# Designs tried in a protein design chat: VH-VL binders against p38822r5to271. Part 22

Target 1, 267 residues: p38822r5to271
Amino acid sequence: LSIGNEIKDSFKETHKWVQNNLKWLKDIEQFYRERAKLEKDYSERLSRLSAEYFNKKSSTSVPISVGDTPTTTPGSIEAAGVVAWNEILSQTDMISKDHDQLSTDFENHVANQLSGLFTKLDMTLSKINGFNNDMVNKKDNIYHELEKAKKDYDEACSTMEMARNRYTKASNDRNKKKLDEKEMEMNKCKNEYLIKINQANRTKDKYYFQDVPEVLDLLQDVNEAKTLFLNDLWLKAASVENDLGANVSKRLQAANSVVKQNKPSLN
Below, E stands for the ipSAE of ESMFold2; O stands for the ipSAE of OpenDDE; V2 stands for 0.75 times the mean of E and O plus 0.25 times the DockQ between their complexes.

## First folded at step 4 (VH-VL)

Design e5 (framework fv_rovalpituzumab; at its last look DockQ between E and O 0.01; V2 from the best seeds 0.00; counts 0 for: pae E 23.8 > 2, placed apart)
Fold by OpenDDE, look of step 5:
Structure e5 (fold): chain C 267 residues (1-267), chain A 125 residues (1-125), chain B 107 residues (1-107)
Amino acid sequence: as target 1 above (267 residues)
Amino acid sequence: QVQLVQSGAEVKKPGASVKVSCKASGYTFTHYGMNWVRQAPGQGLEWMGWINTYTGNPTYADDFKGRVTMTTDTSTSTAYMELRSLRSDDTAVYYCARDEIYGGYDLNYYGMDVWGQGTLVTVSS
Amino acid sequence: EIVMTQSPATLSVSPGERATLSCKASQSVSDNVVWYQQKPGQAPRLLIYDASTRATGIPARFSGSGSGTEFTLTISSLQSEDFAVYYCQQYNYWPYTFGQGTKLEIK
């Protein structure tokens, strides 16, 4: 879902939506960490299994060197079979290592990257929220000033009216002067009030028609960034697993080559 | 003035731990991430990790995972980096450096624009 | 991790001349590259961010260019204070990685 101009929700709702999406990254991260763990466990178990069978005493009477590099008597069928078996076990051990590598790859190239992505985007989101709050506070402050100006104007009007009444009751130079002074003050307050009204209106317009959309666009950018990098990480996850498959295939081919040399007859 | 001031030089034995502090001033501490970068004598720069100063969440380089811990104290605007199990090859000048304002991919990137003066950590037997 | 490779390791240039430093990424890092200058005994100083934007207070003689995998720092007319080690860094992927540095020295 796109944000920015297409979202009609308030900033708060949009922000929350983005937060939820970021939380989703954590879930994805955990998934790959768990996969890594499974691969690690499998690797270890497979390795132990291979080792166990390597260490098993051969049931054959043929003198064979047991280990990672077994040697056999040329032309011996039994020896050839043992060689093939040792190769299979050796390759199996290598496959276990390949799974270990996949575990590492999931951790380093996927899960850790997701964690980092979350961290950066979370910081960005927090800052965006902070900026929004600042804008809101600024707007509110201007409105408070407006209210104050209004009160001042109202008070000035009242005092002017009192002065006018006094002048009406006693039309002398003193009362006239006072009236003029109060009228001047009233007009001053009126002008200030008008200025604050204009400022408040401009601030409001800027906030709703410029600032909020801009902030929403920033949220959109966060979301887009999330999507792009998440896609890359998903592709990377698939890639490393494909590499495992390729390696496994290689190992099996190597083993098969040796098996094919295990001929049923002594030729 | 925007400034990062780090703790003084340290001399440690192999196997010990060191904790370097970085005090920020002149700006809102939680508006910028904090990086740690080290430099061995005569060598290049090596990024160690980054911490979200708002959430306190760190991200470490793989080479340091398990040995490094980054923390912050927002009340004092101070970042900390602890490196454990010190080795001779950990001898380096350690820098704190604040990150860009927004952080994040394809957003506003300003690089590490403010650096501490560096803290020399010497690991010797 | 992304490998950043700088070239040359050492660049000898005369004052007043143009210097061109190269930085190559092992894979695309978009335009998320910064350049730093470091003088002996000092912390690095940010020069360029977003591959081509000068940091605040950086003289106009410094310029950055490039995207993807190829990046260049150019100093149009070298001043005496410009002789230092220069590092490029990518911040497109975790972990952040630096180039090995280019030492700019007086010819």
Scores: ipSAE 0.014, ipTM 0.477, lowest interface PAE 7.9, mean pLDDT 87
Fold by ESMFold2-Fast, scan of step 4:
Structure e5 (fold): chain C 267 residues (1-267), chain A 125 residues (1-125), chain B 107 residues (1-107)
Amino acid sequence: as target 1 above (267 residues)
Amino acid sequence: QVQLVQSGAEVKKPGASVKVSCKASGYTFTHYGMNWVRQAPGQGLEWMGWINTYTGNPTYADDFKGRVTMTTDTSTSTAYMELRSLRSDDTAVYYCARDEIYGGYDLNYYGMDVWGQGTLVTVSS
Amino acid sequence: EIVMTQSPATLSVSPGERATLSCKASQSVSDNVVWYQQKPGQAPRLLIYDASTRATGIPARFSGSGSGTEFTLTISSLQSEDFAVYYCQQYNYWPYTFGQGTKLEIK
């Protein structure tokens, strides 16, 4: 039946569409994992750079004159420059830590949550598919039983008709008994067929007007959950990136403030 | 009635691989996910991964990615966990455990309600 | 990943007493917490899910409470078979993470 085929195709197409949408979650997950690695690499390299120049600076010998006085101008200028440079290196290390935090946030609050969402929805989709398969199999089994009962009834009718023809040609006790037997068998098969018609009609009505709408609604619920969770995750991803931007801005402002305290740079 | 039965104890050398089986009975295998959890002697529970028993799609814990493979055979209602490149610190009891996850908008999760008896894997030279 | 911290590591109590076990999450996990019991040589046994719902077959003396970051498992009128290790697990965030366990032992 064409309606049954259209409904079957509708479920199959919708299921495939939802399945493909869930696979897209894996691509989004991989993107954030790769982005987290980039942030981690940047953080490690930037931290290494600041540490290298801190070590280079700390190993530099400090020339000092014998009999220095507390008010020498050259000493004051050198001290101010050193303080500014130390602050630049320190804030650079802090920026590296801000990027490390972003890497951790992308892994824990975005990528891992996408993995969890996929796991949950993939299992839910599997259950929905299993339910649909069970209902289709139940419907197909009932229709198969109906076809069998119809065939049995049709055969019994033919056999009874043959017996009836024999009785009309030769009306004797033998032919009468055989006709009665075949009529009883036909009525038995007819009753079985009627029972199967009723079962098939009940199964058909439940399938088309209850079960199919229910599984389609469940498929829509899975896709809607995916969409709502993605929206939440994108908002979270934007939030942690905004935090990085604000933190980096603070680091740069702190460095700038120390540099401005050096008297030559106040102008 | 509902039961998970695991394969027997294994002794392996460092660098070898082990494959543990978990045979389910008394329920519809594909309606429940399967977890693998290990426990080193005197230590707590460590989650290794989960597999969708209907599709065969696995999800692995980060510590085991690249070394673990989880599979299922729906015809025998059996889950498998293979751990490669074994180290001495992989010595542990390995458990399979089923869970039920269901929901669209709201998550329904009922914990791991049925566990296998455990498989002791000893890694020694 | 979410860190689940259980306290105390070991709790010594006498049969018939009340035991209170704590589980703390590093961030809010709603009420999505599960408790397991493990006896020596045995697989873990599910006790409670959704922070407070007893699993099928679990005696009424076991009760769970909490939401957000603080969770408690309470065992009233301890019986000899209750001396075991107890684990909490969160399922609000992936991956689902276990606490390190609390050993309940006879005083």
Scores: ipSAE 0.335, ipTM 0.695, lowest interface PAE 3.8, mean pLDDT 84
Fold by ESMFold2, look of step 5:
Structure e5 (fold): chain C 267 residues (1-267), chain A 125 residues (1-125), chain B 107 residues (1-107)
Amino acid sequence: as target 1 above (267 residues)
Amino acid sequence: QVQLVQSGAEVKKPGASVKVSCKASGYTFTHYGMNWVRQAPGQGLEWMGWINTYTGNPTYADDFKGRVTMTTDTSTSTAYMELRSLRSDDTAVYYCARDEIYGGYDLNYYGMDVWGQGTLVTVSS
Amino acid sequence: EIVMTQSPATLSVSPGERATLSCKASQSVSDNVVWYQQKPGQAPRLLIYDASTRATGIPARFSGSGSGTEFTLTISSLQSEDFAVYYCQQYNYWPYTFGQGTKLEIK
């Protein structure tokens, strides 16, 4: 088939491919929004669990036995085991806040950025599609004008030939004047047709050698920008999750130091 | 201290199975993958497979597919390698060795940085 | 799968001298090469990762170089404890593969 049809199909296929890559950004955005909501829910449930068990400890008293007469103090007596347990609960609550921070970071630094990327690139793709439509319409208009100029010229040739036949059959001044008029009209249409041929040739050259390559380059640029920015966002997603891991490790180290101080004779 | 402690030496007959354990301590078990590597007497190292200790998903070398099963128990921080249908040429020292799961949180690969002491498996009639 | 070929199979060198061990991959593995040292009766010990970075606690006399398909481990001023078998390993592709080893022995 003609190179013009192959180029139109190439734009449609390339545009579709780029559009599908942009739609993929919405799926990735949704994943991180759902991930953020899971982390938020976990944070809230973990915090409530810590508070529930901390409240159980704070509401109890420890009996003290002295000789044969046991006594109960109104408040509790802290032992090394109770200190260790309270530290575990405190660090668990801090871990819950670490997950709340991860939720916020996924939403603000990953999901919201993906939404912005999609919006920017989708608008750019729409402008490229509009530019492609404009250049095709300009080309088609010139070819339409050429076709009309050809039809006008053919009709003027036919009309002039009829006037020539009439003058040949009856050579009078009226028929001669009409022949001259139609010949002048035919020559005018011929000049217009030649002008439109030249315009069509220039338009063909511009379309195939300038406009089409420019549009395809713009589509490629959108895809390259999407890839580079998406890679940066994936690295940022890994970075914020690494921050969570580092913080949790610090919480566990703090709890472990207190647990190791829980000696058997002090329980 | 980070260490991997493997189960003791075993003597097996051809056609039997062996299951070697590798107990990890001093680090978070699910943050590191576990490799199994063997070494026949007087020969070089042969990679058998790897297991993602977080997901439990193994990857086996082609030579061992169908005969090997790698598993983990995260509650005891222990990795297992079971080799079935033993042959005399399976006589080797079997090592477990940890590495990062896809570079861990910092995305770096540091090689197999901690190895078990090795488990000698002897297959003889 | 990627074949790692080490040379020489055995290298005899005097203490205090320099040893150069070669490792060649059957196709590019970028910088994704690790070197291990194994002494008799012991598990392998990590020396070098990313082709050239020394692992924690490895003396400066051990150095790695190379990229793509050719890699070199150099040991400057050999010590008596350095006589062992050395393995390269690639981790660029599954499955991981080891070289066959270079035995470094006292001349």
Scores: ipSAE 0.000, ipTM 0.357, lowest interface PAE 23.8, mean pLDDT 83
ESMFold2 (binder alone), look of step 5: mean pLDDT 91; pTM 0.931

Design e6 (framework fv_rovalpituzumab)
Fold by ESMFold2-Fast, scan of step 4:
Structure e6 (fold): chain C 267 residues (1-267), chain A 124 residues (1-124), chain B 107 residues (1-107)
Amino acid sequence: as target 1 above (267 residues)
Amino acid sequence: QVQLVQSGAEVKKPGASVKVSCKASGYTFTHYGMNWVRQAPGQGLEWMGWINTHTGNPTYADDFKGRVTMTTDTSTSTAYMELRSLRSDDTAVYYCATEGIYSGYDLGYAFDIWGQGTLVTVSS
Amino acid sequence: EIVMTQSPATLSVSPGERATLSCKASQSVSDNVVWYQQKPGQAPRLLIYDASTRATGIPARFSGSGSGTEFTLTISSLQSEDFAVYYCQQYGNWPYTFGQGTKLEIK
């Protein structure tokens, strides 16, 4: 394999590797969309449960008949319990809203951002592939021109040799004129061939020492951008989930405060 | 000569679907992605999405997800955009546009080659 | 999504004068801004990309500047063919978004 084939293989393998890494972003995006849906489903079900028990309390209330006793009555204990229960249901509804917020945050600040990142990097990768193909085509065209110039020169040399042989066999003015004409044509083809050799060498040097390193660097930049932005999005995902944990803790502390007031032995 | 040629004007009823084509010539079709942009009469430009012509993978703007499908046929160097469940506010000129042909190694996302546009009229 | 706001909506100037068109992003887009020119019945024409890089074949009288959230397109010594609608677009964040356009008209 020539060095050119090895470099061409390197670009293909690197491109495939980067492309596969970008496809991984779609799996991560899908995970957060499904995770968000679970939070949304949980939120909706929890909110309905809370509302159902609030409504149940209102529709099945039974009046309590108690004695007129200022110090203690069965009704005063039941009223305190109802206050604690209402607070538990209220905080449960707030927890459901906290989960709804997490669902929205996962969709808007994580999944949608992953989708956008994939779009931008996939577009960049496609463009880099286009640049590489244009570069390879330019190199191939110059090499084809070189090959053609070589063939033209070889043919002109053969034609001149034939004319020289005719002049050697019959040294007359006609054969001398033909030899001179073919020698001039050969020199023109030789000069064109030398020019094409120089052009091919410059194109080869640019291709191997400038163009290929540049496109490989661009592929690396795409993968680095993917890694940097993905790390930022993972940190964002952790941040919004931490917010849920803190909020739920506050909801439970509020409920506990009311419950403790309802239990005389804890005062 | 780089050129994008789109299909002709269409008139559709609400609820119907429309499929616009965009034929590319003068460059290697799979080297550059294809974007779709629309413009309602007297209004500005709205990006709808893009398709990777090498892989066939599309990416859609959220406003169009669920209603738009972008595809390519590499054998004919043609991109397609199908919009379903048409509404009267979908009346617009629809453009295809490629990027990066004039920018070379520059990684700008400029839309440098545009189709002539396809007028889609949605009326009851 | 990032909202691109162009000002003014309409700018009336005479040929030979300088026109300055503004584009503001609701969030930073670095230098990822493109400017297009559109004439009635025609597709948009690329003028400037990466905020300040002039596209191939675009006259030197067109120049772009800005970074972050504020961008400007300047047309020096206006020619009669420059009277058109100009749009800015950001590609710093998905989805790509366009400004509402600035109409440049003869005073």
Scores: ipSAE 0.000, ipTM 0.425, lowest interface PAE 14.2, mean pLDDT 81

Design e7 (framework fv_rovalpituzumab)
Fold by ESMFold2-Fast, scan of step 4:
Structure e7 (fold): chain C 267 residues (1-267), chain A 127 residues (1-127), chain B 107 residues (1-107)
Amino acid sequence: as target 1 above (267 residues)
Amino acid sequence: QVQLVQSGAEVKKPGASVKVSCKASGYTFTHYGMNWVRQAPGQGLEWMGWINTYTGEPTYADDFKGRVTMTTDTSTSTAYMELRSLRSDDTAVYYCARDEYIGGSYLSPNYYGMDVWGQGTLVTVSS
Amino acid sequence: EIVMTQSPATLSVSPGERATLSCKASQSVSDNVVWYQQKPGQAPRLLIYDASTRATGIPARFSGSGSGTEFTLTISSLQSEDFAVYYCQQYNYWPYTFGQGTKLEIK
């Protein structure tokens, strides 16, 4: 009984602990959604910036006539500068697209997966609670039946004893028949009580040695599943950020290559 | 009597929102989850989501994430389903249905499947 | 997501005959399958839960069987009120998913 109360308290505490731990998934999900939004905002601003300067370049590329003094600008130097600037603007636009991709990856591969994980585990946790309630109800019902059978047996014993006393005081056929009837009823109640004792003992053993350990293990499994899947999602988040870093580096190297190739032309 | 009573039929324009209510009676509201299921004319049943009435946490089907919000008011034993950005293909009868036991008293029976359904709410989306 | 596939789409039978409706899950759902009956203009009605347990008030002519991936609903002596659409649903895995339905009609 006291062991039963301690185990019941353990289930309540473990269930609440797991439930609170699942709520942390919502905070982590919200972090990645806000992180994705920052990347999206950056991407849009950077794309607009590169477009603005590409258009501005076109507007300011119109040659200006300066007085009567002939000015000669080598075409190769002008061409080299224009090619380098166009490449820088182009790679800047590609970097904005890389950040847009990161935003999409955080939404699809991290935040949405966290949302799905929470949903699945919250549902599973609720089912485990239902299962536990079923097991407790079955145990309580059998103990109630046992108490009823004991009470019935005790009452039958008392009734039989009264009939026996009556027969002892007045030994006649009527009192003997009554005693026999009450003795039969007592034996029926005794048999029912013994059956209920056996049922209660089997239910007690199953409950404490099988059912309770199983529901506690299921609660731990939910928390462990959360931890394992969350670890995978954190690794995925790191992976998509690493991809961004590599892509940005590649964009900048491409721009530098174009500038470097133009350097010999300046002489 | 165990019963779910839904709000009346609605006609909406594309882009509008609709909020359907489902009032429970005859049982302890927080001991059973609530499903929302819709059925377009001549089509089958489509599960939209489930709300844990004990915790208040909703679970949405992928097709409805971002457009649906499920809530409960335990003081009135009422569940709500709001669908936003309505399209013509959202025309359907919307049902609430109670599901398996999810918490509360050890004396409460455990049920599996959706054993009690609302009468349905027809939502028509037309331009 | 578990896909529930019902067959046939439409079953034409005569009153008094036996009707057998099939439901297949894309992976094992244990015995956690529910059957619903829906008549025109009405909400679905729970018939069978746990694959084979009749819900309260459901006539004995309705029986369910199966486990794992294959499930069957049988109506042993079809009556006029039994002509309806029947849906199966699994509740072993989230999200809970419905079959597309089998329409039972008079031949």
Scores: ipSAE 0.000, ipTM 0.369, lowest interface PAE 18.2, mean pLDDT 80

Design e8 (framework fv_rovalpituzumab)
Fold by ESMFold2-Fast, scan of step 4:
Structure e8 (fold): chain C 267 residues (1-267), chain A 121 residues (1-121), chain B 107 residues (1-107)
Amino acid sequence: as target 1 above (267 residues)
Amino acid sequence: QVQLVQSGAEVKKPGASVKVSCKASGYTFTHYGMNWVRQAPGQGLEWMGWINTYTGNPTYADDFKGRVTMTTDTSTSTAYMELRSLRSDDTAVYYCAREIGGSYLYYFDYWGQGTLVTVSS
Amino acid sequence: EIVMTQSPATLSVSPGERATLSCKASQSVSDNVVWYQQKPGQAPRLLIYDASTRATGIPARFSGSGSGTEFTLTISSLQSEDFAVYYCQQYNYWPYTFGQGTKLEIK
């Protein structure tokens, strides 16, 4: 009985602990959604900045046409600095797109996956709780039946003892018949009580030695699954952030290459 | 004996909505999640979403967010999938499928017979 | 999302032969891959889960193998009832994604 209360408390405490751990996934999800929004906002603002300065250059400073080829229609040539500036603005816009991609990756490959993970694990936790409740209810019903059978048996014993006392005081056929009837009823109640004791013991043994350990193992499995998938999602988040760093570096190298090409090289 | 029985075929015009039912029997309805999967004629299987039958919480695939609603009626052990703003490319057989697995990851063990939804003008 | 690629799209084989169907994931899905069989006009049927575990009632001629990104379904001695479309699905990452299917046909 005492050990039953300890085990019951263990399930309740473990279930609540796992449930709270799953709710933490929602906080992690929200972090990545807010992080994605910051990247999206940065991307939009950086793209606007790039476009604004590209437009400003076009409207307020137009390169003088010098001619593409001297023997044909005059073309135009941009100063080396203008070509380099255009490349810097172009690569800045590409960097804004890289941040937009990171925003999208955080939403689709991290936040949405965390949401899905929570939903799947929450469903599993709900099923485990349902199975535990069904088993507890079954056990409680058997114990209620046992208690009823005990009361019935106790009452039948008392009734039989009264009939026995009446027969002892007045030994006649009627009192003997009454005693026999009450003895039969007592034996019937005794048999039912013994059957219920056996059923209760089997139910108790199955509950404490099989069912409770099984549902506790299932709760542990849910928490371990949470940890495994959360670790994978954190690694994915780190991977997409690393991709951003590599892409930004590539953009800046492209801009620098154009700047470098506009300076004369000597033997 | 686990069975999932779906509602009959439907013909809809573009812009209409359709609501498909899936009646479960042979198990405790709330202990297993329900998934919806569709298959366009001659095409492969496409997952649409699932619903936690114990809590009533649905999760939808990105392609269907905003125009699909999944619900359950636990008193009749029935799951529902409503798809709105139908397009001709929504013509497909729609399946409900029960999920089963270990303690955390799930696959589909029993499927409904399918409901053909035809969207044509 | 994880892309599941099945090959070949169609496999023509004779009864009694061995059929080998491939399924590749765009990134590691551990062993969390399931195979379904779909016969014309019918719903899909569970064949194999956890990459290699046969579902209850599935004949021993069906076997699955693989882990990570490469998975195979093998039917060791084809019966007439095995000509169907086979789909692989990963359930390691949400959303769950299916392959495009492999049609197994006679000849």
Scores: ipSAE 0.000, ipTM 0.471, lowest interface PAE 12.4, mean pLDDT 82

Design f1 (framework fv_ixekizumab)
Fold by ESMFold2-Fast, scan of step 4:
Structure f1 (fold): chain C 267 residues (1-267), chain A 127 residues (1-127), chain B 112 residues (1-112)
Amino acid sequence: as target 1 above (267 residues)
Amino acid sequence: QVQLVQSGAEVKKPGSSVKVSCKASGYTFTNYAIHWVRQAPGQGLEWMGWINTHTGNPTYNQRFKGRVTITADESTSTAYMELSSLRSEDTAVYYCARDEYIGGSYLSPNYYGMDVWGQGTLVTVSS
Amino acid sequence: DIVMTQTPLSLSVTPGQPASISCRSSQSLLHSDGNTYLHWYLQKPGQSPQLLIYEVSNRFSGVPDRFSGSGSGTDFTLKISRVEAEDVGVYYCMQGIHWPYTFGQGTKLEIK
């Protein structure tokens, strides 16, 4: 009994703990969706900035100034400068596209996967809870049937005793037949009660020593699955973000190489 | 198969506007810039401008200052060239052509050349 | 603007004979990256232009080896070692170094 109550309490507490852990997945999902939105906003703003300056460059070609001081070859140097500036703007736009890709990857490979994980594990948790409720209801029903059978047997015993008392006071054929009839009915109720005792004992033993431990193991499996899949998703999120860093580094190196070639050593 | 398909011939009155379309297929639209080049009857080729299909940013030949607008719609892989305040001198075949971005850069002008051209759209400006 | 000048403006060639077209730019087409951005296009009668040679001497995919480009700085040449009937059309040089991009006037090649 004591140990039975302890096992029942452990199911409630373990179920609540797993349920709370699954709710935490929704907070992690929301974080990555908001993070993706920030990356998208940054991407759009950075793309607009590069577009704005690209348009200014295309509309602001200036004629040769009469007051020019340098004696170098203006056309060649101007060409190199235009290419370098276009490369800086182009690499800036590519960086904006890298951030757009990160936003998309956070949505598709992290947030949507977290949503799917929550849905799957929440369904599984609901099935486990349903299975436990089923077992509790079956146990309670058997105990109810046992109580009914006991009450029926007790009433049949009482009725048989009344019939026996009548027969002892007036031992005629009528009273004898009635006593035999009530004794037969009492024996039928006794047999039903004994059957219900055996069913209740088997159900109780199976419930406490087999079914409840199995359900607790299933709850722990849900939490273990959550932890393993979440770890995989965190590694994926880190990988996608590391890819951004590598790509941005490549963009900056490309810009740097073009700019460096525009400055020949003088004297 | 990589191809550019342009809209059909147009007849316009002086002072009106014309919008020519160029639909790309068989390649990733945003990996190539689209140039617009025109050719008056019996004359040579004249570059009008280009659009960065990745960013949507156009660059124009200043001779068409204020009259030409080049746009691109990534969702339909279609580029457009609109020319306003039409004059008889604007009577020409208008071509679109794709050009690959250099060094993975989406804003740098291409130097590799225009390798695929549309079939051309004749625009006639007359009464 | 860079001015591109082609010579001759027209030539007639007997099939199997060579043809040569010259293109001169008003300023150097040599970029700071060491490449020269001069391209050659062919426009056959009633057709769109097609790319023949890019960056002075590189044949575009599918272009026969009888076509060759050469030159440096401001002076460039397109040669056809043996002209065939399918080579009829107008040839254009183009600079791709500075906006606006500019084409030569075109050289019309005809078969005698």
Scores: ipSAE 0.000, ipTM 0.355, lowest interface PAE 24.8, mean pLDDT 80

